# VHH binders against o75319: the designs that were tried, part 7

Target 1, 181 residues: o75319
Amino acid sequence: GNHIPERWKDYLPVGQRMPGTRFIAFKVPLQKSFEKKLAPEECFSPLDLFNKIREQNEELGLIIDLTYTQRYYKPEDLPETVPYLKIFTVGHQVPDDETIFKFKHAVNGFLKENKDNDKLIGVHCTHGLNRTGYLICRYLIDVEGVRPDDAIELFNRCRGHCLERQNYIEDLQNGPIRKNW
Key: E = the ipSAE of ESMFold2; O = the ipSAE of OpenDDE; V2 = 0.75 times the mean of E and O plus 0.25 times the DockQ between their complexes.

## First folded at step 17 (VHH)

Design o1 (framework vhh_4orz_3; at its last look DockQ between E and O 0.75; V2 from the best seeds 0.00; counts 0 for: pae E 3.0 > 2)
Fold by ESMFold2, look of step 17:
Structure o1 (fold): chain B 181 residues (1-181), chain A 119 residues (1-119)
Amino acid sequence: as target 1 above (181 residues)
Amino acid sequence: EVQLVESGGGLVQAGGSLRLFCAASGFTFDDYTMAWLRQAPGKRREWVAFITSGGDTRYADSVKDRFTISRDNAKNTVSLQMNSLKPEDTAIYFCARYYEDYEGWFDYWGQGTQVTVSS
């Protein structure tokens, strides 16, 4: 049933806010049913996520879930005050243009609706690293004009882990800028 | 044991239609996103269509408006209706199980079924 995702234990639960942006990345939180397979110090529930965000003196205003499953937690496990959006993002291959556009649209919508506060967009996939890092960096490059290497460095440092998939890194560094509309 | 068995492949004229079927067993089918992928000679496997446990669908640009993925959770089957077929659709088609725990990839494939579109 509720197997712990591969290598999930190896990643820091939550990164740091990326300076100059509204992003924070984290690995997927796991609902109560997974805790039978985890040591207490390994647990990272939806509640733990919000506690860790609060410990950083931050507040989430949107969670973007990039996974193609409902196994890990339910939106009902999140505070009703935090909007939740699922953008199905297939892994291992560079996300297609439709996925990239949906992500950009969601971020731009959030920024417009939240221009008068400092709430963060939380983004996660399974590990909060490869798909998450790709889409955040793609946004920074295409929409904010950030240099690819600077976007990647910022993400890696704030997540606490480096992007791992070479095809993602190569596409960010050398691939085409994607259209924003 | 997880098992995926494709059927329905064959030879069809350009412009024609074909329906592929995938019978799934050995797992809780309702919990998984399922997909069709294809592999043309000399090319890497590419995903064609996804269908989530809740029935939401996604298609590769090359097949949008021509292919329809569907599932029957009572029968543990996934189908791919393929219309307006082109020679470029010639490939081995695989039914696959999407597994998020491997960073969102496919952990099981069937043996595949050949689709050949003649002009």
Scores: ipSAE 0.325, ipTM 0.674, lowest interface PAE 3.0, mean pLDDT 91
Fold by OpenDDE, look of step 17:
Structure o1 (fold): chain B 181 residues (1-181), chain A 119 residues (1-119)
Amino acid sequence: as target 1 above (181 residues)
Amino acid sequence: EVQLVESGGGLVQAGGSLRLFCAASGFTFDDYTMAWLRQAPGKRREWVAFITSGGDTRYADSVKDRFTISRDNAKNTVSLQMNSLKPEDTAIYFCARYYEDYEGWFDYWGQGTQVTVSS
């Protein structure tokens, strides 16, 4: 089906690059079949994603898709030059260690392979907020040693929306550091 | 009306196998990721396995390599093959619909089917 995700329209399509990082968060782009359910100004396709990134004078080097569905868009809808990685991530609950590790591993791998450029890691879930924000912040906290409140504030500011899930916030602020290996 | 009906549970000895079935109706089945959950006595409900519409699967560490989730979109069914069962697998097993559109959570599940693994 092509029904629009709940509250999808309420979120900015694309955030800003997080200063000091290679991360940018965005809500899920929707393939063409969804356009009939949207006003023209509400449309946000994979193509629109890249256009918006370009408008920020940035370039995507990797897309990490955290949604647990395949109905929103297809990897084939993306430029061949941009790798696509699916990390199925359950919503509402704090991501498990495996999910966190997969995310960290993907990010570290990208950074290792892209030392010679400034391409961004685009991360999204359905709304590009809670799961996305948690994993980005978890990375910054666990790997980069960023203070939890600073990571959260940075993400919120750059995404243009604040993390909403209290359990995510609490885990980031007070939860244990997750293994990086 | 969304309906999920589990079957296939029962009593089995440790090391044995069971196959659970779930019949889904009332929604476009192939649009949804499906899952199996379980709840042991005195414990909270936990997810056991996921399967996307495209057939991608994920398993909890506790059941990995022992359980296999599958689906038949033509028949609106999802199954859970459980091998090498352990007493700690004893629980009520639920077939659940995973709803990604609302930030991803389980919005429907069945009445459950009892699985009891004896030592």
Scores: ipSAE 0.651, ipTM 0.846, lowest interface PAE 0.7, mean pLDDT 95
ESMFold2 (binder alone), look of step 17: mean pLDDT 84; pTM 0.845

Design o2 (framework vhh_etentamig_d1; at its last look DockQ between E and O 0.32; V2 from the best seeds 0.00; counts 0 for: pae E 2.9 > 2)
Fold by ESMFold2, look of step 17:
Structure o2 (fold): chain B 181 residues (1-181), chain A 120 residues (1-120)
Amino acid sequence: as target 1 above (181 residues)
Amino acid sequence: EVQLLESGGGLVQPGGSLRLSCAASGFTFDDYTMSWVRQAPGKGPEWVSFISGSGGDTRYADSVKGRFTISRDNSKNTLYLQMNSLRAEDTAVYYCARYYEDYEGYFDYRGQGTLVTVSS
């Protein structure tokens, strides 16, 4: 059904644009059918997402949804037509190389197609933190050459929450560079 | 109580086939997205495949696409994995799991797993 994802209420809805990048991270928006289980101040709908992005004087050019399900919202429920891409990313384990490749390919394609504007790539999983943070940091490390601790610090600061899963943090800090872009 | 009982593993030559089964009990089987996950010696768990509760949506890891087929029979509360064109890299213990997106994509393992060994 329309059960609220575990610990979803504990996270800020939308982060800040990560300086020097085109990324912004957020938790999964929940369509209005979920709102009967939420206090008014807890609601975060697809409309709320777009309003919060506009309040930052930003514009989304792509949404990358890392979840398997469309139970939370569907692309047709978005208030504006924006490119939407689902890249299913399993949780609780470090994403595999094919998932990392798909993410890198999507980001690089976006950057090429949007070189003449400043639109953002919005990335979310369920909480917009662990899977989302891992893939954004992996891109910055492998493609942009950012030092692992600097990528993690930037993500944590802009998301407003620190990455939580130790296996992700360890892989980013001490794991191999994923050379297959 | 929830049970997931894997079977069908064994020793097979490269290029061979096996069919794994998972008998489910203690819950409403067709309400759940089900998954196969494998663990090779000395490695962490690796997701293999998903199937939705209705059976209408299936997904595969790239490492097994075109070779493995997940299916379910909701009338028998049974999950299957047909494994063709097996390779040495497929050697692992295979587990049946329930998948929970609400818990950040959590795999709920309950069974003992079934060992698949691919060797000449």
Scores: ipSAE 0.344, ipTM 0.674, lowest interface PAE 2.9, mean pLDDT 90
Fold by OpenDDE, look of step 17:
Structure o2 (fold): chain B 181 residues (1-181), chain A 120 residues (1-120)
Amino acid sequence: as target 1 above (181 residues)
Amino acid sequence: EVQLLESGGGLVQPGGSLRLSCAASGFTFDDYTMSWVRQAPGKGPEWVSFISGSGGDTRYADSVKGRFTISRDNSKNTLYLQMNSLRAEDTAVYYCARYYEDYEGYFDYRGQGTLVTVSS
């Protein structure tokens, strides 16, 4: 389908690299079929994603797609040089332990394999905010030992938008540490 | 026009099995995650299971895990729910729902539902 996600236009396409990390968050790029429903300046394709990353003098080394749909774009729409990982993540609810573990494992694997470069881990859900922010923050908290409020603040500042879901925020601030391995 | 039509509901004994089907039309079926949702009398809706467009990912509510199996046949635009070891608490109207990535809410369409009654 070609229906533009609700409020998708309201969010910045791409955030900034999170200092001290390899993370960058962005909203979901939309394949060409969506363009007919967008103004030219609203378009954000997989190609546009890479262009915007380059404009920041960065390079993507991995894309983690957290959306629970496959209608937005196809892996084939991405350069072959950048690995794509799908972690189906249901919206609005706190990701389960399995999802959290998958995300952590993917991140750790990437970091292990990419010690010799500074390529980024690009993470997105639909808006690149709530699910994305939660999992990135969960990683920083559980794996890197960052204080929850610091992780949240860092993400919000770099994404250019604040986490919106109270259940996510509360879980990050007060929830238990999740399994790392 | 998006249409979702559930079938397969009925009366079953505790411990019995039932298979629900949902015929989908009016959209590219394999692009969408699908779900089963149920609503028991006097209760709010409960998400039962999710399945990704390709079928590669499935999710289950804790209450049905190990007993229910969600599947789909994209060539037939059909969603299924195999329900085994049914319990009285599984009694509900079961809805087929199309998952939609929106700012609010999980789904944009659901069917009229099919009644499942588990009773001795």
Scores: ipSAE 0.436, ipTM 0.764, lowest interface PAE 1.3, mean pLDDT 93
ESMFold2 (binder alone), look of step 17: mean pLDDT 82; pTM 0.829

## First folded at step 19 (VHH; framework vhh_4orz_3)

Design p1 (at its last look DockQ between E and O 0.64; V2 from the best seeds 0.00; counts 0 for: pae E 2.9 > 2)
Fold by OpenDDE, look of step 19:
Structure p1 (fold): chain B 181 residues (1-181), chain A 119 residues (1-119)
Amino acid sequence: as target 1 above (181 residues)
Amino acid sequence: EVQLVESGGGLVQAGGSLRLFCAASGFTFDDYTMAWLRQAPGKRREWVATITSGGDTRYADSVKDRFTISRDNAKNTVSLQMNSLKPEDTAIYFCARYYEDYEGYFDYWGQGTQVTVSS
């Protein structure tokens, strides 16, 4: 169906590039079939995503979709020049080690292949906040050695919204480092 | 009213197999991701497997290559084929509906079916 996700309208469609990283977070773009349930100014399609990114003078090099659904948009709705990666991620709970590893592996692979450009890794879940923020922060903490509080603050500031899930925050601050291989 | 009814549990010897079923009603089954969870005595409920409406599957590491989740949208059913069962798989198994639109959580589950694996 074309039901608008709860609270979807409450979040900024696109964050800002996280300084010192290649990450940018955004809420899920919705395919055209959702537009009939939205005011024009509320619409945020895959096309709108790319337009907003360009307005920031940035370019997406990879999209990582963390939602555990396929109804929001299709990979075919994206430009062929931008790789799309689906990492099915259950919400509300801390992602498991496999999910974390998949995310890290994808990011590292991208960085390895894109050393010659400044394209961004776009990450989103439904709201582009909790799951998205956790995995980005997890990466920064585990791989880049960033202090947990610094990672969280950086993400929150750039996304324009703060991580909301206490279990995610707690795990980032006090949880164990996850293996990187 | 959303209803999920599990069946197929029972007692089985280690190395044996069981097939669990879940009958769903009260909602548009095809629109939802479904999952199996389990809860062993004295332990927290843990996720076992998930299947999207499109048929994409994911498994907990502890059950990978042994369990298979499947669904029949025509019958509004989700199944869990459990092979090579171990005593550690003993638990109450729950069928659950996953609701992504609210940041993704299991919003409904059944009463569960007991699976006991003897050594």
Scores: ipSAE 0.628, ipTM 0.836, lowest interface PAE 0.8, mean pLDDT 95
Fold by ESMFold2, look of step 19:
Structure p1 (fold): chain B 181 residues (1-181), chain A 119 residues (1-119)
Amino acid sequence: as target 1 above (181 residues)
Amino acid sequence: EVQLVESGGGLVQAGGSLRLFCAASGFTFDDYTMAWLRQAPGKRREWVATITSGGDTRYADSVKDRFTISRDNAKNTVSLQMNSLKPEDTAIYFCARYYEDYEGYFDYWGQGTQVTVSS
């Protein structure tokens, strides 16, 4: 039942805020039932997530979950004051335009609603790297006009791990700008 | 061996209804999120609907309020009830298993069942 996701232990739990943006990326937190298969220092629960964010002197205002499972943790494990959105995002392939649009819409809505504070958008998939990095970079490129290589470098540095999937990197670097409508 | 076998496709008039079934075997069905996808001639596969092991459902905007995904864990089946069918729904419909633990993807597919909606 509570199998630890492949390679999940190999990734830093939480990245750093991406300067000049409202984004922070992390790997999927795992509810208490997974801890029987983890050493104490390997644990990364929803509570641990919020403690680590607080230790960075930051505050989450939205969590965008790119996975399609209820197995890892439940929204009830999050503070009720932090909105939670699930955007089903298929991995191993470049996200389709509908998924990209939903992500952009969620981010733009958050920025409008949170214009008077400095709260962060937390984004995760399973590892907080490939799907997460792609969508964050796609937003920065298409909406904020960031150069592809600059977006990728910023994400990699702040996440603490480089984007791994070559098809994502190629699409970000050389693919078309997506419409923002 | 993992197998997914779709059935229930056919020819139907626009505005009509059809129910698809997917029989699953060779794995612990209750542990997996299951999905329906479709592929029209000359197009890429399009996600249609997903149902988690816990029964949470999601739908593509193009089919929302017309299609209903359901599952029967006792019979290891996934169903797709399709109402108010349109010619645009014409496609081969595939049942698929979703595997989140390795970066989230559809790791097994059926052969598909043809749905043709005429005017």
Scores: ipSAE 0.354, ipTM 0.681, lowest interface PAE 2.9, mean pLDDT 91
ESMFold2 (binder alone), look of step 19: mean pLDDT 86; pTM 0.869

Design p2 (at its last look DockQ between E and O 0.82; V2 from the best seeds 0.00; counts 0 for: pae E 2.7 > 2)
Fold by OpenDDE, look of step 19:
Structure p2 (fold): chain B 181 residues (1-181), chain A 119 residues (1-119)
Amino acid sequence: as target 1 above (181 residues)
Amino acid sequence: EVQLVESGGGLVQAGGSLRLFCAASGFTFDDYTMAWLRQAPGKRREWVAFITSGGDTEYADSVKDRFTISRDNAKNTVSLQMNSLKPEDTAIYFCARYYEDYEGYFDYWGQGTQVTVSS
């Protein structure tokens, strides 16, 4: 029950805020029960997440969890002041229009309600890379009008890792714009 | 050996109901999110419903409020109650195991069961 996700250790725990946006991507934090299978320097708990965010002089205003599991951590492990939103997102394949819409809606809702602050939208899947990167880039492209290559480059640079899935990259670069409503 | 065996498919009239059943074996069932997929003729396979080990569910918009996914961890089974069936629901339905730890993918599925909804 507490096995470490594959390749989880290979990715930086937390990226950087994406300039010009409210997005920050990170790999999934793991609850305390996972620590026995990790070296101390490999541990990345919900508490560690918030500490790392503060080290960047940022504050999380929303966490969007894209994973399809509940074993990594509990919403109760998060501060009560930070909303937690689960958007079940299938991996490996390009997210469907429903998932994309849910993500956009959540982001837009947050931005509408948080105009008076600079809190970040934290997004993660298991590794905080492919699903996470796709949806963030999809938003920037469809909603903000960012060029696909610019969005991808921005995400990759800020996350510290490049999107890996060719189908995601291809869809972002050449796929149709998804409706925003 | 991981095995998923679907049953319960058949022919039904529009507006009717079916209950699909999946028996799982060869793995720790309660560690995995399970799903139902379907593939209609000439179309790509699509997910229909998910259920996590903890019982959280998610549905495709096309089946929302009509289908209900459930699981019994004691029996290693997952079911799909399909109500208000439509011709568009005609497809082969697959029971699938979802593996999140490797970026989330369906690593096993059964042979499928045919569901045909007539007008």
Scores: ipSAE 0.587, ipTM 0.829, lowest interface PAE 0.8, mean pLDDT 94
Fold by ESMFold2, look of step 19:
Formats: C-alpha cells, structure tokens, sequence
Structure p2 (fold): chain B 181 residues (1-181), chain A 119 residues (1-119)
C-alpha cells in the first residue's frame, strides 16, 4: 500500500551537497498516490526532489536507491536522462562486503564517466540517513582515505541529521578497512 | 496473521537439483520483497536470494548462476530453483518477508525446510 514510512516526516527531504565530494543524500521520494496522507508542506515527490536539487543550483547525474522495494516510486517517475541504480542494502545491520563493493564500484564508475561535469550522485534509502550515511562514509574512508570521524561529521552536517544506529557508527569508527576489489 | 510455510526440501546427490516453495498468507503479498536465507550446521544464518515485488532479483555470490528465485503473485508463492548443488549448500532454508518502512529488515520468517546434499 500507500502507508507512509515510519518516522519519514521527521527528516528533512534533501540534504546539502557534501563539499569536496559528488554526494547528496535524501529520503525516499513518495509518488503522488501517497499524498492523501500528507499535508501539502509534507509532500516530497520525485518531482519535488528534482525541484529542490535545482534550487541548490545542482544537477543529479545518478540516483542510487538502497531500498528493497519500488513501492514508494517507480524508476519511470524519474527523468530518463538521469541513470537509476538499485543496490539492495539490508537495514538494521552493517552492510555486507558485497554490498559495499557494489556501492564503491558504482561510485567509481560514475566519477570516471563524469570527469568533465559537476553532476551529483544522489543516494537514498528510506530515510536517507543510516544506510545512506554508512555507505557514503564507508566510501570516503576506504577509497578517499578520510578519517572516520571527519567523514561522519561531514555527512551529519550536510544531511542535517546525525547517523542514529550505533552499530553503523562503531563499524565506521573502529571496524576494519574494507577491500576495494 | 502473517504466515510463511516452506516446502520442497530433502536429500539430493551432489550435482543434483531441488526446488523449494514458500506459501505466504496474511498480508498483501504483492507489496513486499521476499527472500530466501539459509543456516548451515554451526553457522550463522545468511541470505541467499531476494526478489522485489516488481520481479528484480539479487543473489549471494556463492549461489549466483546456480540458484533462481521467482514469485507467483497470483498464488502468493516464492520459489527457489537450486541447480548444481554442492555439499556446502546443505542447510535449513528459510523464506522471509522484508519490511522496508522501518529502514528495512526481515520481519517474518518461515519454519524452514532442510536441504541435505550428499557427496
């Protein structure tokens, strides 16, 4: 159905571009059918996403959807000019190494293909926070050599909300560096 | 009440095939991503395959190209075709429902069906 995701209204729709990176994070957009349960100011559709990105003077070049569902919107609801990639990421647990590798591979591929523009990689899960923040930070730590606490601080500030799950935070801060194969 | 009931397990020789079935009831099946997971003796439970409501699939590397997950939304069933079975595929196989609305996790599980692959 058209049930609003738990606590979805509590999160800012779209964050800010993370300086020095090509990332922007957002919560899952909800297709128009969900709007019956939302006040006008609470709505955040795929169209609203692109309007908000445009208002920041940015442009999306890739959307990475970490959810295991297409109930919230369909890829056909997005402009055909913006590539869409689904990377199934189980929540409530630290993503496995195969998931982390898929995310790194997608980001590295995008950066190579988009060296001559400044388009952004949009990443979302349900809330655009825990799974999204973990994978972005994992990339910055493992691939870009950013210190864990610096990656987390940058994500939290630009998303506008702090990472919430302690197991994710602990793994980023004190867990092993993951191989980039 | 949500129910997931697995069937189709058994004993099979290495190199053989089995097909598992999961009958689902008590929820709007078409709205959910479904999965198969397995637990080998003395090991932790691990995911094997996922299938979204739209039919998109994903597999663990250990079973890729040997296992195929599918769903029949008219019958509310999920199937797992397992080919080229190896002794290391021996496990209890579980059908599970994935709940995305609270950051994604497995919220209901079947009782499991035993698969034993002999050398």
Amino acid sequence: as target 1 above (181 residues)
Amino acid sequence: EVQLVESGGGLVQAGGSLRLFCAASGFTFDDYTMAWLRQAPGKRREWVAFITSGGDTEYADSVKDRFTISRDNAKNTVSLQMNSLKPEDTAIYFCARYYEDYEGYFDYWGQGTQVTVSS
Scores: ipSAE 0.294, ipTM 0.649, lowest interface PAE 2.7, mean pLDDT 90
ESMFold2 (binder alone), look of step 19: mean pLDDT 85; pTM 0.853

## First folded at step 20 (VHH; framework vhh_4orz_3)

Design q1 (at its last look DockQ between E and O 0.65; V2 from the best seeds 0.00; counts 0 for: pae E 6.1 > 2)
Fold by OpenDDE, look of step 20:
Structure q1 (fold): chain B 181 residues (1-181), chain A 119 residues (1-119)
Amino acid sequence: as target 1 above (181 residues)
Amino acid sequence: EVQLVESGGGLVQAGGSLRLFCAASGFTFDDYYMAWLRQAPGKRREWVATITSGGDTRYADSVKDRFTISRDNAKNTVSLQMNSLKPEDTAIYFCARYYEDYEGYFDYWGQGTQVTVSS
C-alpha cells in the first residue's frame, strides 16, 4: 500500500553533510503514489531529495538504503548516475556484524573509488535517524577512531534530530568495536 | 486481536531436523512480513529469518543454508524448516510480525516454542 509511515512527517527530509565526512542522512523518499496522502509541502520524492541536496551545493555519489521494505520507492526512480545499494536492516535492534560489515565495506569501496571528487554518501532508513545514525556512527567509531559521544553528537547535529533508541546509543558508547574486515 | 501461535518445537539430536509452525490471526496476513526469532538461555533475542509478503527470504548467517522460512498466505501460517541442527540452536523460537513503517520492528510475537538440540 501507499500509507505514510508513522512519524515520517515529523522528521526533516534531509540533514546536512557531516563535517569531516562524506555522509549525509535523510528520511526515506516516497514514490509518487504516496503524494495523494500528503500535503504539497510534505511531499518528499526521490526527485525532491536530489533537489534538496543541490540546494546545499552538494552532490550524491551513493545511496545506501537501510529499510527492510521495497514499497517506498524503486531504484529506477533514481538517476542512473547514482548507484543504489540496499542493505536490508531490521530496526529497533542493534545491527548484526554482517550488516555492519556490509555497510563499512560499501562506504570504504565508495571512498576508494571516489577519491577524485567530493560526492556524498546518502544514507537512509525510514526516518533516516536510528538505523541510519547507528551505522554511520559505528563507522566513524570503528573505522575513523572517533569518540562515541563525538560521533553521536555530530550525527545528531547534522541530521537535526537526535538518536532515539537507547540500545543503539548504549552499544555505540559502550559496546565492542566491530570487525572492519 | 493479533495472535501468533507457535508449534513444532521439541527435543532433537544434533544433525536432526525440526519444522516449526506459526498460526497467525487478527490481521491481514499477506500484508506483513513475518519472521522467526529465537532466544537462548542467558542470551538476547536474536533474529533468525524473515519472509516478505511476496515470499523473499532473509536469514541470519548462523542459520543460512540450514533453515528455510516459508509462508502460506491462504492458511495464514509461517513455517521454519530447521535442518542440520546444532546444540547452539537450542532456544525458544518465536514467530513475529515485522512492521517496517514504524522504524522496522517486530510488533507482535507468540508465546514461543522450545527447541532443544542435544549433543
Scores: ipSAE 0.370, ipTM 0.719, lowest interface PAE 1.1, mean pLDDT 94
Fold by ESMFold2, look of step 20:
Structure q1 (fold): chain B 181 residues (1-181), chain A 119 residues (1-119)
Amino acid sequence: as target 1 above (181 residues)
Amino acid sequence: EVQLVESGGGLVQAGGSLRLFCAASGFTFDDYYMAWLRQAPGKRREWVATITSGGDTRYADSVKDRFTISRDNAKNTVSLQMNSLKPEDTAIYFCARYYEDYEGYFDYWGQGTQVTVSS
């Protein structure tokens, strides 16, 4: 089905670039077939995503899709010039080491190949909040050495919504640093 | 009406194998991701394995390399092949449907099938 994801309308479509990083977070864009269930101001398609990024004077160089479904949009709805990577990320539990490794590997590869530009890594799950925030913060903590509370505060401020999942917050604040990348 | 019915559980010795089956009905099976979860006595349910509609698989660390999830879209079934079983694998195993709309969670489950692994 083409039903609108629960509470999807409650979240800002796109956050702001996280200063000092190459990350921007957003909720899942919805392909055109969803639009009959949405008011014009509620629409957020793959095209709308790129327009909103351009309005911020930014450019996406990679999209990392953390959802476990293909029903929201197709990679073919994205410009051919923007790499797309799907990392299946199970919700409700802290992502496993394999998922964290894949995310870190993708980010590190992007940063190496894009040292000559300022393009952003776009990251989303369904709402662009809990799974997205966890993996971005996990990267900042483990790879960049950012203090957990600083990473969480930066994400929350730039996403425009606070991380909600308590087990994710607890693992970021008090869990072990992962050296797997 | 969505229905998920597990079968294939039983008593096995440590080191043995079992294959679980889940028969699904009441929805468009091949459009959904499916999973196995388990619940040991006194513990909360834990995720075991997931298989996407396209056949990609992912496993919990505790079962990686020992368990294999598979699906048959023509028969609307999900299977879990469990090898090298340990007493710690003793649990009720549930087949579940994956619902992505809010943080990716499981919205329908079966009644479960008991797996007991003796030392």
Scores: ipSAE 0.047, ipTM 0.461, lowest interface PAE 6.1, mean pLDDT 89
ESMFold2 (binder alone), look of step 20: mean pLDDT 84; pTM 0.850

